# VH-VL binders against p42126, part 16

Target 1, 258 residues: p42126
Amino acid sequence: QRVLVEPDAGAGVAVMKFKNPPVNSLSLEFLTELVISLEKLENDKSFRGVILTSDRPGVFSAGLDLTEMCGRSPAHYAGYWKAVQELWLRLYQSNLVLVSAINGACPAGGCLVALTCDYRILADNPRYCIGLNETQLGIIAPFWLKDTLENTIGHRAAERALQLGLLFPPAEALQVGIVDQVVPEEQVQSTALSAIAQWMAIPDHARQLTKAMMRKATASRLVTQRDADVQNFVSFISKDSIQKSLQMYLERLKEEKG

## First folded at step 9 (VH-VL; framework fv_bebtelovimab)

Design s14
Fold by ESMFold2-Fast, scan of step 9:
Structure s14 (fold): chain C 258 residues (1-258), chain A 123 residues (1-123), chain B 109 residues (1-109)
Amino acid sequence: as target 1 above (258 residues)
Amino acid sequence: QITLKESGPTLVKPTQTLTLTCTFSGFSLSTSGVGVGWLRQPPGKALEWLALIYWNDDKRYSPSLKSRLTISKDTSKNQVVLKMTNIDPVDTATYYCAHRGYSYGFWPYFDYWGQGTLVTVSS
Amino acid sequence: QSALTQPASVSGSPGQSITISCTGTSSDVGGYNYVSWYQQHPGKAPKLMIFEVSDRPSGISNRFSGSKSGNTASLTISGLQAEDEADYYCSSYTSSTYVFGGGTKLTVL
């Protein structure tokens, strides 16, 4: 099981805990379990909000699983990227209140998950940074993820962050607006419970329609261009120079992580 | 090759519980993202989704029928069972079990279907 | 009453093209690429023809194509053949439910 769900049906809230060791990488299996877990909560009318967090502090999610993007077939890359798109679409358009309780490092795909949420809380630990650092690996954030960041922190801040592959430590993350609160690590869970209660105080019909209205244009761009985005990703990632860069990075990670 | 086959009673009396079994081959309900659903089609009418069970025992039910439906699995026997309580003549339909699974994920469609079993509800 | 709206019937002649529409809302057809199409011959189980709006399963003829504009998905069958005569059902998934259209009877004249 890669996703633990701790329900509190009486409060209308569930806590989804990421448990995909060692670093909650978005493997195909983990992506699948995340979406199916979200569907279950959406299908159950007793739940109105979900807090997303890591089961083990230290890493919220290290992001995309580079082993899904290197040394595989073009068909595998297409399937993987479709799964990544699916997670983003499901989270971004969810009718549930989503709060990310970021109790660890949150780069790239981890930031993708956090950005889909209605509210973000980051533990005040200088080792926990958040951002879309794809360019540091020689790869590019897709347009729909770029749009999500831009909607959150504004055009100029997003352009600077994306071109430079910035990872924001807690104080800078709060300042640029990529997170909504920074609190001591031991207070992250209680702060998330307080925040989600505030959002759930709003009647569901009005909140859900407002969320849909605000997010429709951004989501529709991917919905309309989904196949083209898959083909662009497969073509890009399959280039020999990109495959070589990813292989070198994976070899370096093996040396560091053991 | 993925195959599914429905089995159960063909005639049921009103107020009884209908129990249907889906026996499948060519895939495992231990594989992440794989699911099996139940659908029905009354004679001459549209398809209606009833329930779905995933590899991790997560279950989904049609909201209008949730109080009457129970779905369960026996992964070792390659079987999924649907129970529907308080049967009524309007429940007369061909019942299908179907595979929900994609080799690269969890796509929300049914790619392989059983042949269906007609269940008639009469006194 | 079905959640997705399809015409009750469509007809065409061999060799021609026909299109079947499927209209939903922004929370089903419009909000995601989850539209699938099923073909059903009398007395037979449904067969998946199209998934994710426009993708074909292995073994499905390229005469069958799918598309979507806003809240309306379309199934187009080109080069009509007698064996295409069947009922066609569209389906979409929301976050919580599977929904189906009422079905369209295709008659090949």
Scores: ipSAE 0.204, ipTM 0.696, lowest interface PAE 4.9, mean pLDDT 89

Design s15
Fold by ESMFold2-Fast, scan of step 9:
Structure s15 (fold): chain C 258 residues (1-258), chain A 123 residues (1-123), chain B 109 residues (1-109)
Amino acid sequence: as target 1 above (258 residues)
Amino acid sequence: QITLKESGPTLVKPTQTLTLTCTFSGFSLSTSGVGVGWLRQPPGKALEWLALIYWNDDKRYSPSLKSRLTISKDTSKNQVVLKMTNIDPVDTATYYCAHRGYDYGFWPYFDYWGQGTLVTVSS
Amino acid sequence: QSALTQPASVSGSPGQSITISCTGTSSDVGGYNYVSWYQQHPGKAPKLMIFEVSDRPSGISNRFSGSKSGNTASLTISGLQAEDEADYYCSSYTSSTYVFGGGTKLTVL
């Protein structure tokens, strides 16, 4: 299992724990289990909120799985990117209250997951940073992810963060507004439970319709352009220069971990 | 290539439990992302989704019928079983099992269907 | 009452094109690309014709095409043939629930 779900049906809450070692990379299998786990909770009317966290502290999620993006066929890249889009769409438009309890590093695709949530809590550990750092690897955040960040921290802060590939340590993350609370690491879970209870105090119909209204324009841009975005990704990632860079990076990671 | 076939009783009495078995070939329900669902169609009416089971034993049920439905699988036999309790004449329908569409992960559609089995609920 | 609204019937002559609409809400048809279309001949199981709004399974003629605008999806059948006479059902996905239209009877005159 790559996703553990700990239900508290009496409270209407489930805790979804990422367990895809070593760093909760968004592999195709992990993406599949995340969507199916969310779907299961949405299908069960006893649940109104979900807390997303890592089973083991240290890394919330390292983001996209580079092995899904290198040395594969164009068809594989297309399928992978569609799965990434699917996770974002399902999380971003979920009728459940989503709270991210960020108990570890949260770069790139990890930040994608956190940004879909209604509320974000980050452990106060200077080793845990959050942000969309794609440009530091010569890669571009897709427009729908750019829109999500911009909606969260505002246009100028998002432009600076995206162009420079910034990863925000806890104090800066709180200041720029990419997270809503920063608390001692041992308090992240209890803080998430308190936060989600506050959001769930609002009647579902009003909260859900307001969320949909607020997020419709952003989600619709991807829904109408999914295939074009996939084609753009496949074209970009398939470039010899990009493939070579990714291969060298993967070999470096293997050498460092070996 | 992918084939599914429903089996079970064709005549059931009210209040009994209906048990239907789907036997399939051409895929494995141990493969990540794969699912098998059950749907029904009363004579002359629209299709209705009942339940779905995934490779990892995760289950989904129609919210209106959840209390009456149990879906299970036996991966070694290539079978998925649906049980519906407290059967009623309004449950008279052709019952289908179907492969959940899956292309590099997961997608919410049914790409291959069994031939269907008509179940009549009558004394 | 089906969750998705389809016309009860449509008709066309051989060689013509027809379009069948499927109207839902922003939570099913409008919010995602989960629209599927199924063809059903009398006494037969449904057959998937279109998935994810506009994609065709292997073996499905390009005479069948799908599209979506807002909360309405459409199935278009060009170059109508006698074999196309069947019931057509649209389907979509809401929060973990599959929903279906009431079906459209296509008559090829």
Scores: ipSAE 0.401, ipTM 0.767, lowest interface PAE 4.5, mean pLDDT 90

Design s16
Fold by ESMFold2-Fast, scan of step 9:
Structure s16 (fold): chain C 258 residues (1-258), chain A 123 residues (1-123), chain B 109 residues (1-109)
Amino acid sequence: as target 1 above (258 residues)
Amino acid sequence: QITLKESGPTLVKPTQTLTLTCTFSGFSLSTSGVGVGWLRQPPGKALEWLALIYWNDDKRYSPSLKSRLTISKDTSKNQVVLKMTNIDPVDTATYYCAHRGYEYGFWPYFDYWGQGTLVTVSS
Amino acid sequence: QSALTQPASVSGSPGQSITISCTGTSSDVGGYNYVSWYQQHPGKAPKLMIFEVSDRPSGISNRFSGSKSGNTASLTISGLQAEDEADYYCSSYTSSTYVFGGGTKLTVL
């Protein structure tokens, strides 16, 4: 089981804990379990909000699983990218209140998850940075993720962050607006419970329709261009130069471990 | 080769509990993302989804029928069981079990179906 | 009652093209690419023809194609053949549930 769900049905809240060691990489299996867990909570009238966090502090999620993007077939890359799109579409358009309680490092795909939420809380630990750092690895954030960041922090800040592959430490993350609160690590969970209670105080009908209205254009852009985005990803990632760069990066990671 | 086969009673009386078993081969219900669902089709009418069980024992039910349905699995026997309580003549239908496609992503469709079993509800 | 709207019947001649519509809402057909199409011959189980709006399973003829515009998905069958005569059902998945269309009977004249 890669996703633990701890319900507090009396409060209408579930805590979804990522448990895909060592770093909560978004493998195909983990992506699948995340979507299925979210669907289960959406179908249960006992729940109106979900707090997303890591089971263990240190890493919220390291992002996309590079082993899913290197040394595989074009068909595998297409399937993997469709799964990434599914996770984003499901989280971004969820009728549940989503709060990310970021108790660890949150780069790339981890930031993708955090950005889909209605509210983001980051632990005040200088080792825990958040951002879309794809360019540092020689790859690019897809347009729908770029749109999500731009909607959150504004055009100019997003352009600078994306081109440079910036990872924001807590103080800078708060300043740029990619997170809503920075609190001592031991207070992240209680702060998330307080925040989600405030959002859930709003009648569901009005909150859900407002969320849908605000997010419709961004979500629809991906829905309309989904297959083209898959083909663009497959074409890009399959390039010999990109595959070689990813192989060298993975080999370096193995060297560091042993 | 993925194969599924439904089994159970063909005639059930009103108020009884209907128990249907799906026996399958060609895949394992321990593989991440795989699921098995139950659907039905009353004579001359549209398909209706009833329930789904995933490899990790997560369960989904049709909201209108949830109080009457229980889905369970026995991974070692390659079986999925559906129970429907308080059966009524309107539940007369051909019942299908089906494999949920998941290969290379979360895809909520049914790619392989059993032949179906007709269940008639009458006194 | 089905949640998705399909015409009750459609007909065409061999070699012709026909299109079957499937209309939902922005929360199902329009909101996600979870549209699938099933073909059912009399006395047989449904067969998956199209998934994710426009993808074909291995072994399905390219005469079958899927598309979507707004809240309406479409199944198009080109070069009609006698064996295409069947009932066709659309389906969408959202809000943790499956919904089906009422079905369309295709007659090949």
Scores: ipSAE 0.015, ipTM 0.594, lowest interface PAE 8.3, mean pLDDT 89

Design s17
Fold by ESMFold2-Fast, scan of step 9:
Structure s17 (fold): chain C 258 residues (1-258), chain A 123 residues (1-123), chain B 109 residues (1-109)
Amino acid sequence: as target 1 above (258 residues)
Amino acid sequence: QITLKESGPTLVKPTQTLTLTCTFSGFSLSTSGVGVGWLRQPPGKALEWLALIYWNDDKRYSPSLKSRLTISKDTSKNQVVLKMTNIDPVDTATYYCAHRGYRYGFWPYFDYWGQGTLVTVSS
Amino acid sequence: QSALTQPASVSGSPGQSITISCTGTSSDVGGYNYVSWYQQHPGKAPKLMIFEVSDRPSGISNRFSGSKSGNTASLTISGLQAEDEADYYCSSYTSSTYVFGGGTKLTVL
């Protein structure tokens, strides 16, 4: 079980807890369970909002699983990237109110998840940074993720953050606008419950139609270009130089862990 | 190869509970991401999705029929069971079970179908 | 009532190409790439022909192709053969719900 769902049907809220040790990396299995769990909550009229958090504090999600992108077939890379696109599309366009309660480090793919939410709360711990740091690993954030960040923090801040691969500690994250609140770690859950209650006070039909209207252009760009984006990813990741870099990085991580 | 087969009564009376069993081979419903669904088709009409069960026992139901439907699985027997309560003549249809596979992540399609079983509801 | 609109029938001669449309809304066909097409011969179970708008399952002829523009998906069958005569159903998956078209009867003349 990689996703724990704790319902509070009386409040219309569920807490979805990531439990994919050691660092909640977005493996194919975890991506699949996330989408299916969201789907189940969307199908159940008892729920109007979902809080996304990690079962254990320390790491919200470390992002993409590099073992899914190295030493595999082009068909596997295509399938993996389609699964990543699917998670983003389902979260970004969800009719549920989504609040991320970020109780840990949130780089790269973790930030992808957080950016799909309607509201983001980050624990005030200097070890918990958030951002799209792909360039520091020699890879590139896809255009639809770039668009999501740009919509959140603005063009210039997004360009600087993406080109330099910045990870924002809590005070800077709040200042740049990538998160909406920074609170003591022990208050993250209660703050998320308060925030989601405010969003759920709005009638669903009006809130959902407004969210769809605001997000349609960004989502449609990926929907119309999914196959081209997959081909671009597969072509890039399959390059011998990229595969060798990823292999060396994974072997280094293994050696450091013992 | 993946194969599914529906079984159950071919004639049922109004107000009874219809129980259908899907028996399958060539895959395991313990494999992450795999599911089995039930669909029906009244004579000369369009297909209608009824229910879906996943490997982890997560269940989905058609909103219009949810109060009447129960889906369950027995992974050791390679079976999925659908129960529909308070059957009515409008429920006369060919009932299909179908495989929903894990194909490199989320894949919401039915790629292998049983032959179907015609259920007639009449007094 | 079917949620997705298909023509009731379409016809063509052997060797020709035909196209079947499937029109929904921005919340189903237009909103996602979850369009699939099923072929059904009389008395037989449906067979998946196209998924994810334009992909083919293993063993499906490349004469079958899918596309989408806005809220309308299309199935095109090239080099029409007698065995293609069947009912064709489109489907879309959105937020845990499957919706189906009313079906199109293809007659090969």
Scores: ipSAE 0.095, ipTM 0.671, lowest interface PAE 6.4, mean pLDDT 90

Design s18
Fold by ESMFold2-Fast, scan of step 9:
Structure s18 (fold): chain C 258 residues (1-258), chain A 123 residues (1-123), chain B 109 residues (1-109)
Amino acid sequence: as target 1 above (258 residues)
Amino acid sequence: QITLKESGPTLVKPTQTLTLTCTFSGFSLSTSGVGVGWLRQPPGKALEWLALIYWNDDKRYSPSLKSRLTISKDTSKNQVVLKMTNIDPVDTATYYCAHRGYTYGFWPYFDYWGQGTLVTVSS
Amino acid sequence: QSALTQPASVSGSPGQSITISCTGTSSDVGGYNYVSWYQQHPGKAPKLMIFEVSDRPSGISNRFSGSKSGNTASLTISGLQAEDEADYYCSSYTSSTYVFGGGTKLTVL
């Protein structure tokens, strides 16, 4: 099981803990379990809010699983990217209150997950940075993720962050607005519970309709051109130069561990 | 290669419990992302989803029928069982089991269906 | 009442094209690309014809195509054959449930 769900039905809250060792990479299996776990909570009237966190502190999620993007068929790349789009659409448009309790490093795809949430809390540890650092790896954040960041921190800050592939340490993350609170690591969970209670104090019908209204344009842009985005991803990732670059990076990671 | 077949009683009296079994081949309910669902269709009416069970034993139920439905699986026997309590004449329908899986990634559709079994609820 | 709205019936002649609409809301058809289409002949189980709005399962004729605009999905059948005469159901998935259309009876005249 790669996703642990700790329910508190009396409070209407569940804590969803990422447990996909070693670094909570968004593998196809992990993406599938995240979506299905979210569906289960949405289908259960006992729950109105979900806190997303890592089972083990240190890494919230390292982001996309590079082994899903290298040495595979074009059909696999298409399926993988569709799963990534699906997670984003499901989280971004969820009727549940979502709070990310970021108890670890949160780059790239980890930041994708955090950005879908209604509220973000980051542990005050200089080793835990958050951001969309794709350009530093020679790859590009998709337009729907760019739109999500832009909606969160504004156009100019998002452009600078995306072009330079910035990872924000806690104080800078708070200043730029990519996170809403920075607290001592041991207080992240209790702060998340307090924050989600505030959001859940609002009647569901009004909160949910407002969230839908605010997010409709951004979500619809991906829904409308989902297949084109998949084709762009498959075309880009399948390039020999990109495949060779990814293979070299994976070999370096393997060498460091060996 | 994927096949499913429903079995169970064809006539049930009101207030009884309906038990239907889906026996399948060509796939495993231990494969990540795979599920088996139950749907029904009253004569001349639209399809209605009832329940779904996933490879990891997670279960989903139609909100309007949840209190009456139990879905379970026996992965070693390639079977999924649906139980519906307190049966009523309005539950008369053809009941289908169907495969919900994914080819590459998550796909929320039913790609292979059993032939269906007509269940008549009558006194 | 079904969650998704379809016309009760459509008709066409052999060789012509017809389109069946399926209208939902922004939370189902409009918000996601999860529209599926099923064909059902009398006395038979439904058969998946289209999934993810426009994709065809292996073995499904390219005469069947799907599309979506806003909250309305469409199934188009070109080069109508007598065997296409059947009931057609659209379906979509939300985060919490599966929803189905009321069905459309296609008559090939």
Scores: ipSAE 0.202, ipTM 0.693, lowest interface PAE 5.5, mean pLDDT 89

Design s19
Fold by ESMFold2-Fast, scan of step 9:
Structure s19 (fold): chain C 258 residues (1-258), chain A 123 residues (1-123), chain B 109 residues (1-109)
Amino acid sequence: as target 1 above (258 residues)
Amino acid sequence: QITLKESGPTLVKPTQTLTLTCTFSGFSLSTSGVGVGWLRQPPGKALEWLALIYWNDDKRYSPSLKSRLTISKDTSKNQVVLKMTNIDPVDTATYYCAHRGYNYGFWPYFDYWGQGTLVTVSS
Amino acid sequence: QSALTQPASVSGSPGQSITISCTGTSSDVGGYNYVSWYQQHPGKAPKLMIFEVSDRPSGISNRFSGSKSGNTASLTISGLQAEDEADYYCSSYTSSTYVFGGGTKLTVL
């Protein structure tokens, strides 16, 4: 089981814990379990909010699973990217209050997950950075993820962050507005529970309609262009130069791991 | 080839519990992302989704019927069972079990259906 | 959640094209690509014709095509044949619940 769900029915909240060792990479299996776990909570009227966190501190999620993007068929890349799009659409448009309790490093696809939430809390640990660092690997954040960041921190900050592949340590993350609170690591979980209670104090119909109104343009752009985005991804990732770069990076990760 | 077949009583009295069994072949409910659902169709009316069970034993229920429904699986027998309590004449319908289309387990459609079994509820 | 709206009936002659609409909301048809279409002949189980708005399962004729504009999905059947006469149901997904249209009876004249 790669996703642990701890219900707090009295509060109307569930805590969804990522448990996909070693670094909560967004593999096809993990993407599937994330969507199905969210779906289960949305289907259960006992729950109005979800806190997303890692089962073990250190890494919230390292992001996309590079083994799904290297040495595979074009059909596999297409399927993988459709799964990534599906996770983003489901999280971004969820009727549940979503709070990310970021108790670890949060680069790339980890930041994708965090950005879909209504509220983000980051542990005050200089090793836990958040950002869309795709350009540092020679790859590009898709337009819908770029739009999500831009909606969160503004156009100029987003352009600088995306072009340079910036990972923000806690103080800078708070300053730029990519996270809403920075607290001592041992307080992340209690702070998340307090924050989600504040959001859940608002009547669901008004909150949900406002969220939909605010997010409709961004979500609709992907919904309209899903297949084109998949083909763009497959074409880009399949390039020999990109495949070689990913292979080298995967070998470096093996060496660093020991 | 994926095949599914429903079995159970064709006549049930009000207030009883209806138990339906879906027996399938051509796939395994231990495969990551796979699910089996139950749907029904009253005579001359639209399709209605009832319940879904995934390979990992996660379950989904129609919100309006959740208190009356229990879905379970026996992976070794290739069976999924639906129980509906406190049955009423309005529950008269053809009941279908169906394979949830496998596109990484979360795209919501049903690609293969059983033939259906008509259940009539009368006193 | 909410039922999808379809016309009760549609008719056409052999060789013609017809279109069946399916109207929902931004939380089901408009907000995602979850639209599926099922064909049902009298006394038989539904058969999947289209999924993910416009994709066809293996073995489904390219005479069947799907599309979506805003909150309305459409099933188009070109080159109508007698065997196309059936009930057609659209389906989508909202808040972790499957929703279905009321069905459209296609008559091939």
Scores: ipSAE 0.395, ipTM 0.765, lowest interface PAE 4.4, mean pLDDT 90

Design s2
Fold by ESMFold2-Fast, scan of step 9:
Structure s2 (fold): chain C 258 residues (1-258), chain A 123 residues (1-123), chain B 109 residues (1-109)
Amino acid sequence: as target 1 above (258 residues)
Amino acid sequence: QITLKESGPTLVKPTQTLTLTCTFSGFSLSTSGVGVGWLRQPPGKALEWLALIYWNDDKRYSPSLKSRLTISKDTSKNQVVLKMTNIDPVDTATYYCAHSGYKYGFWPYFDYWGQGTLVTVSS
Amino acid sequence: QSALTQPASVSGSPGQSITISCTGTSSDVGGYNYVSWYQQHPGKAPKLMIFEVSDRPSGISNRFSGSKSGNTASLTISGLQAEDEADYYCSSYTSSTYVFGGGTKLTVL
């Protein structure tokens, strides 16, 4: 298992712990287990909220699995990107209260997951940065992820962050508004439990309809253009220059694994 | 090649302010994820962490010494400066500056160290 | 008092394996994967041997390995060599600070 679910049915809360070593990369298997786990919780009347965190502190999620995006067929890239879209759509539109308890580094696809949540708590560790750093790898955040960031931190901050591929350390993350709280690492879990209880104090009917209303335009933009976005991704990632950059980065990761 | 070297007075009187400078080469303290820290070791005793400054000017201090410590950087000169006020004989120690690189998801470790400078506090 | 507990000394013969323990609390060793190990020869600066519980810096022999169980981290040195004789210090993160062990003197007999 790549996802561990710890239920607290009495409180109406489950904790979903990412356990996809070494860095919780969003592999096809991990994406699938995340969606299945979320769906099970959504279909269980005992649960009204979910806290997303890493089983191992240090890395929340390193993001997209670059081995799914390099040296493969166009059909593989298409399948992978459809899975990424599915995770984002399911999390972003979930009727559950979602709180991310970010107990580790949170770049790119990790930030994608965090941005879908209703509330974000980041451990106060300068090595735990959060942001959409795709441009530093020579790739582009898709429009629906760009929209999600823009909705969270505003147009100008999002444009600067996306063009420069910024990763925000905790103090800067709080200042720009990409996270809602920064707390000592040992307090992240208790803070998440406190935060989710506050959100769950609101009657589900009113909270869920408000969330749907607020998020409908952003989600619908992707729903309407899913296939076009897949084709755009496959065309972009298949470029020789992009493939060479990804190959170089993967070789560097092998050398610097430490 | 990463190198660091401590400089400052080797003999200080009680109540004075100790100023130590770390001069480094082989890296820039404007590089994302990089930090420089100060540690000390009294003769025959354990290591003690004092302070750390990151590339983004984020500063961290030992809680027990925070009121006495100031860490600053001059990126253009490749220097990090530590100031410790109200020096006392118990502050006699070898003082080290050290480079901290990063990897995803860990608190800083110190991978390259200066040679250390012995500071003796006596009246 | 050091915040992390290490044995004062440990000894072994060339070719043997030894293990040095480092015991803390759930707020340092047990709660996080931020255990580092440093080697220090007399009169020299410390050298990083292990970080993040089990990772090795480039150039460090795979004879050095790290592990953690609960509130206790361990440094294991296999195939002991004379040059391994040194003081070994563990360190770990706790809320906004670093803590260090008291150090262990390794004697290679």
Scores: ipSAE 0.006, ipTM 0.430, lowest interface PAE 14.3, mean pLDDT 87

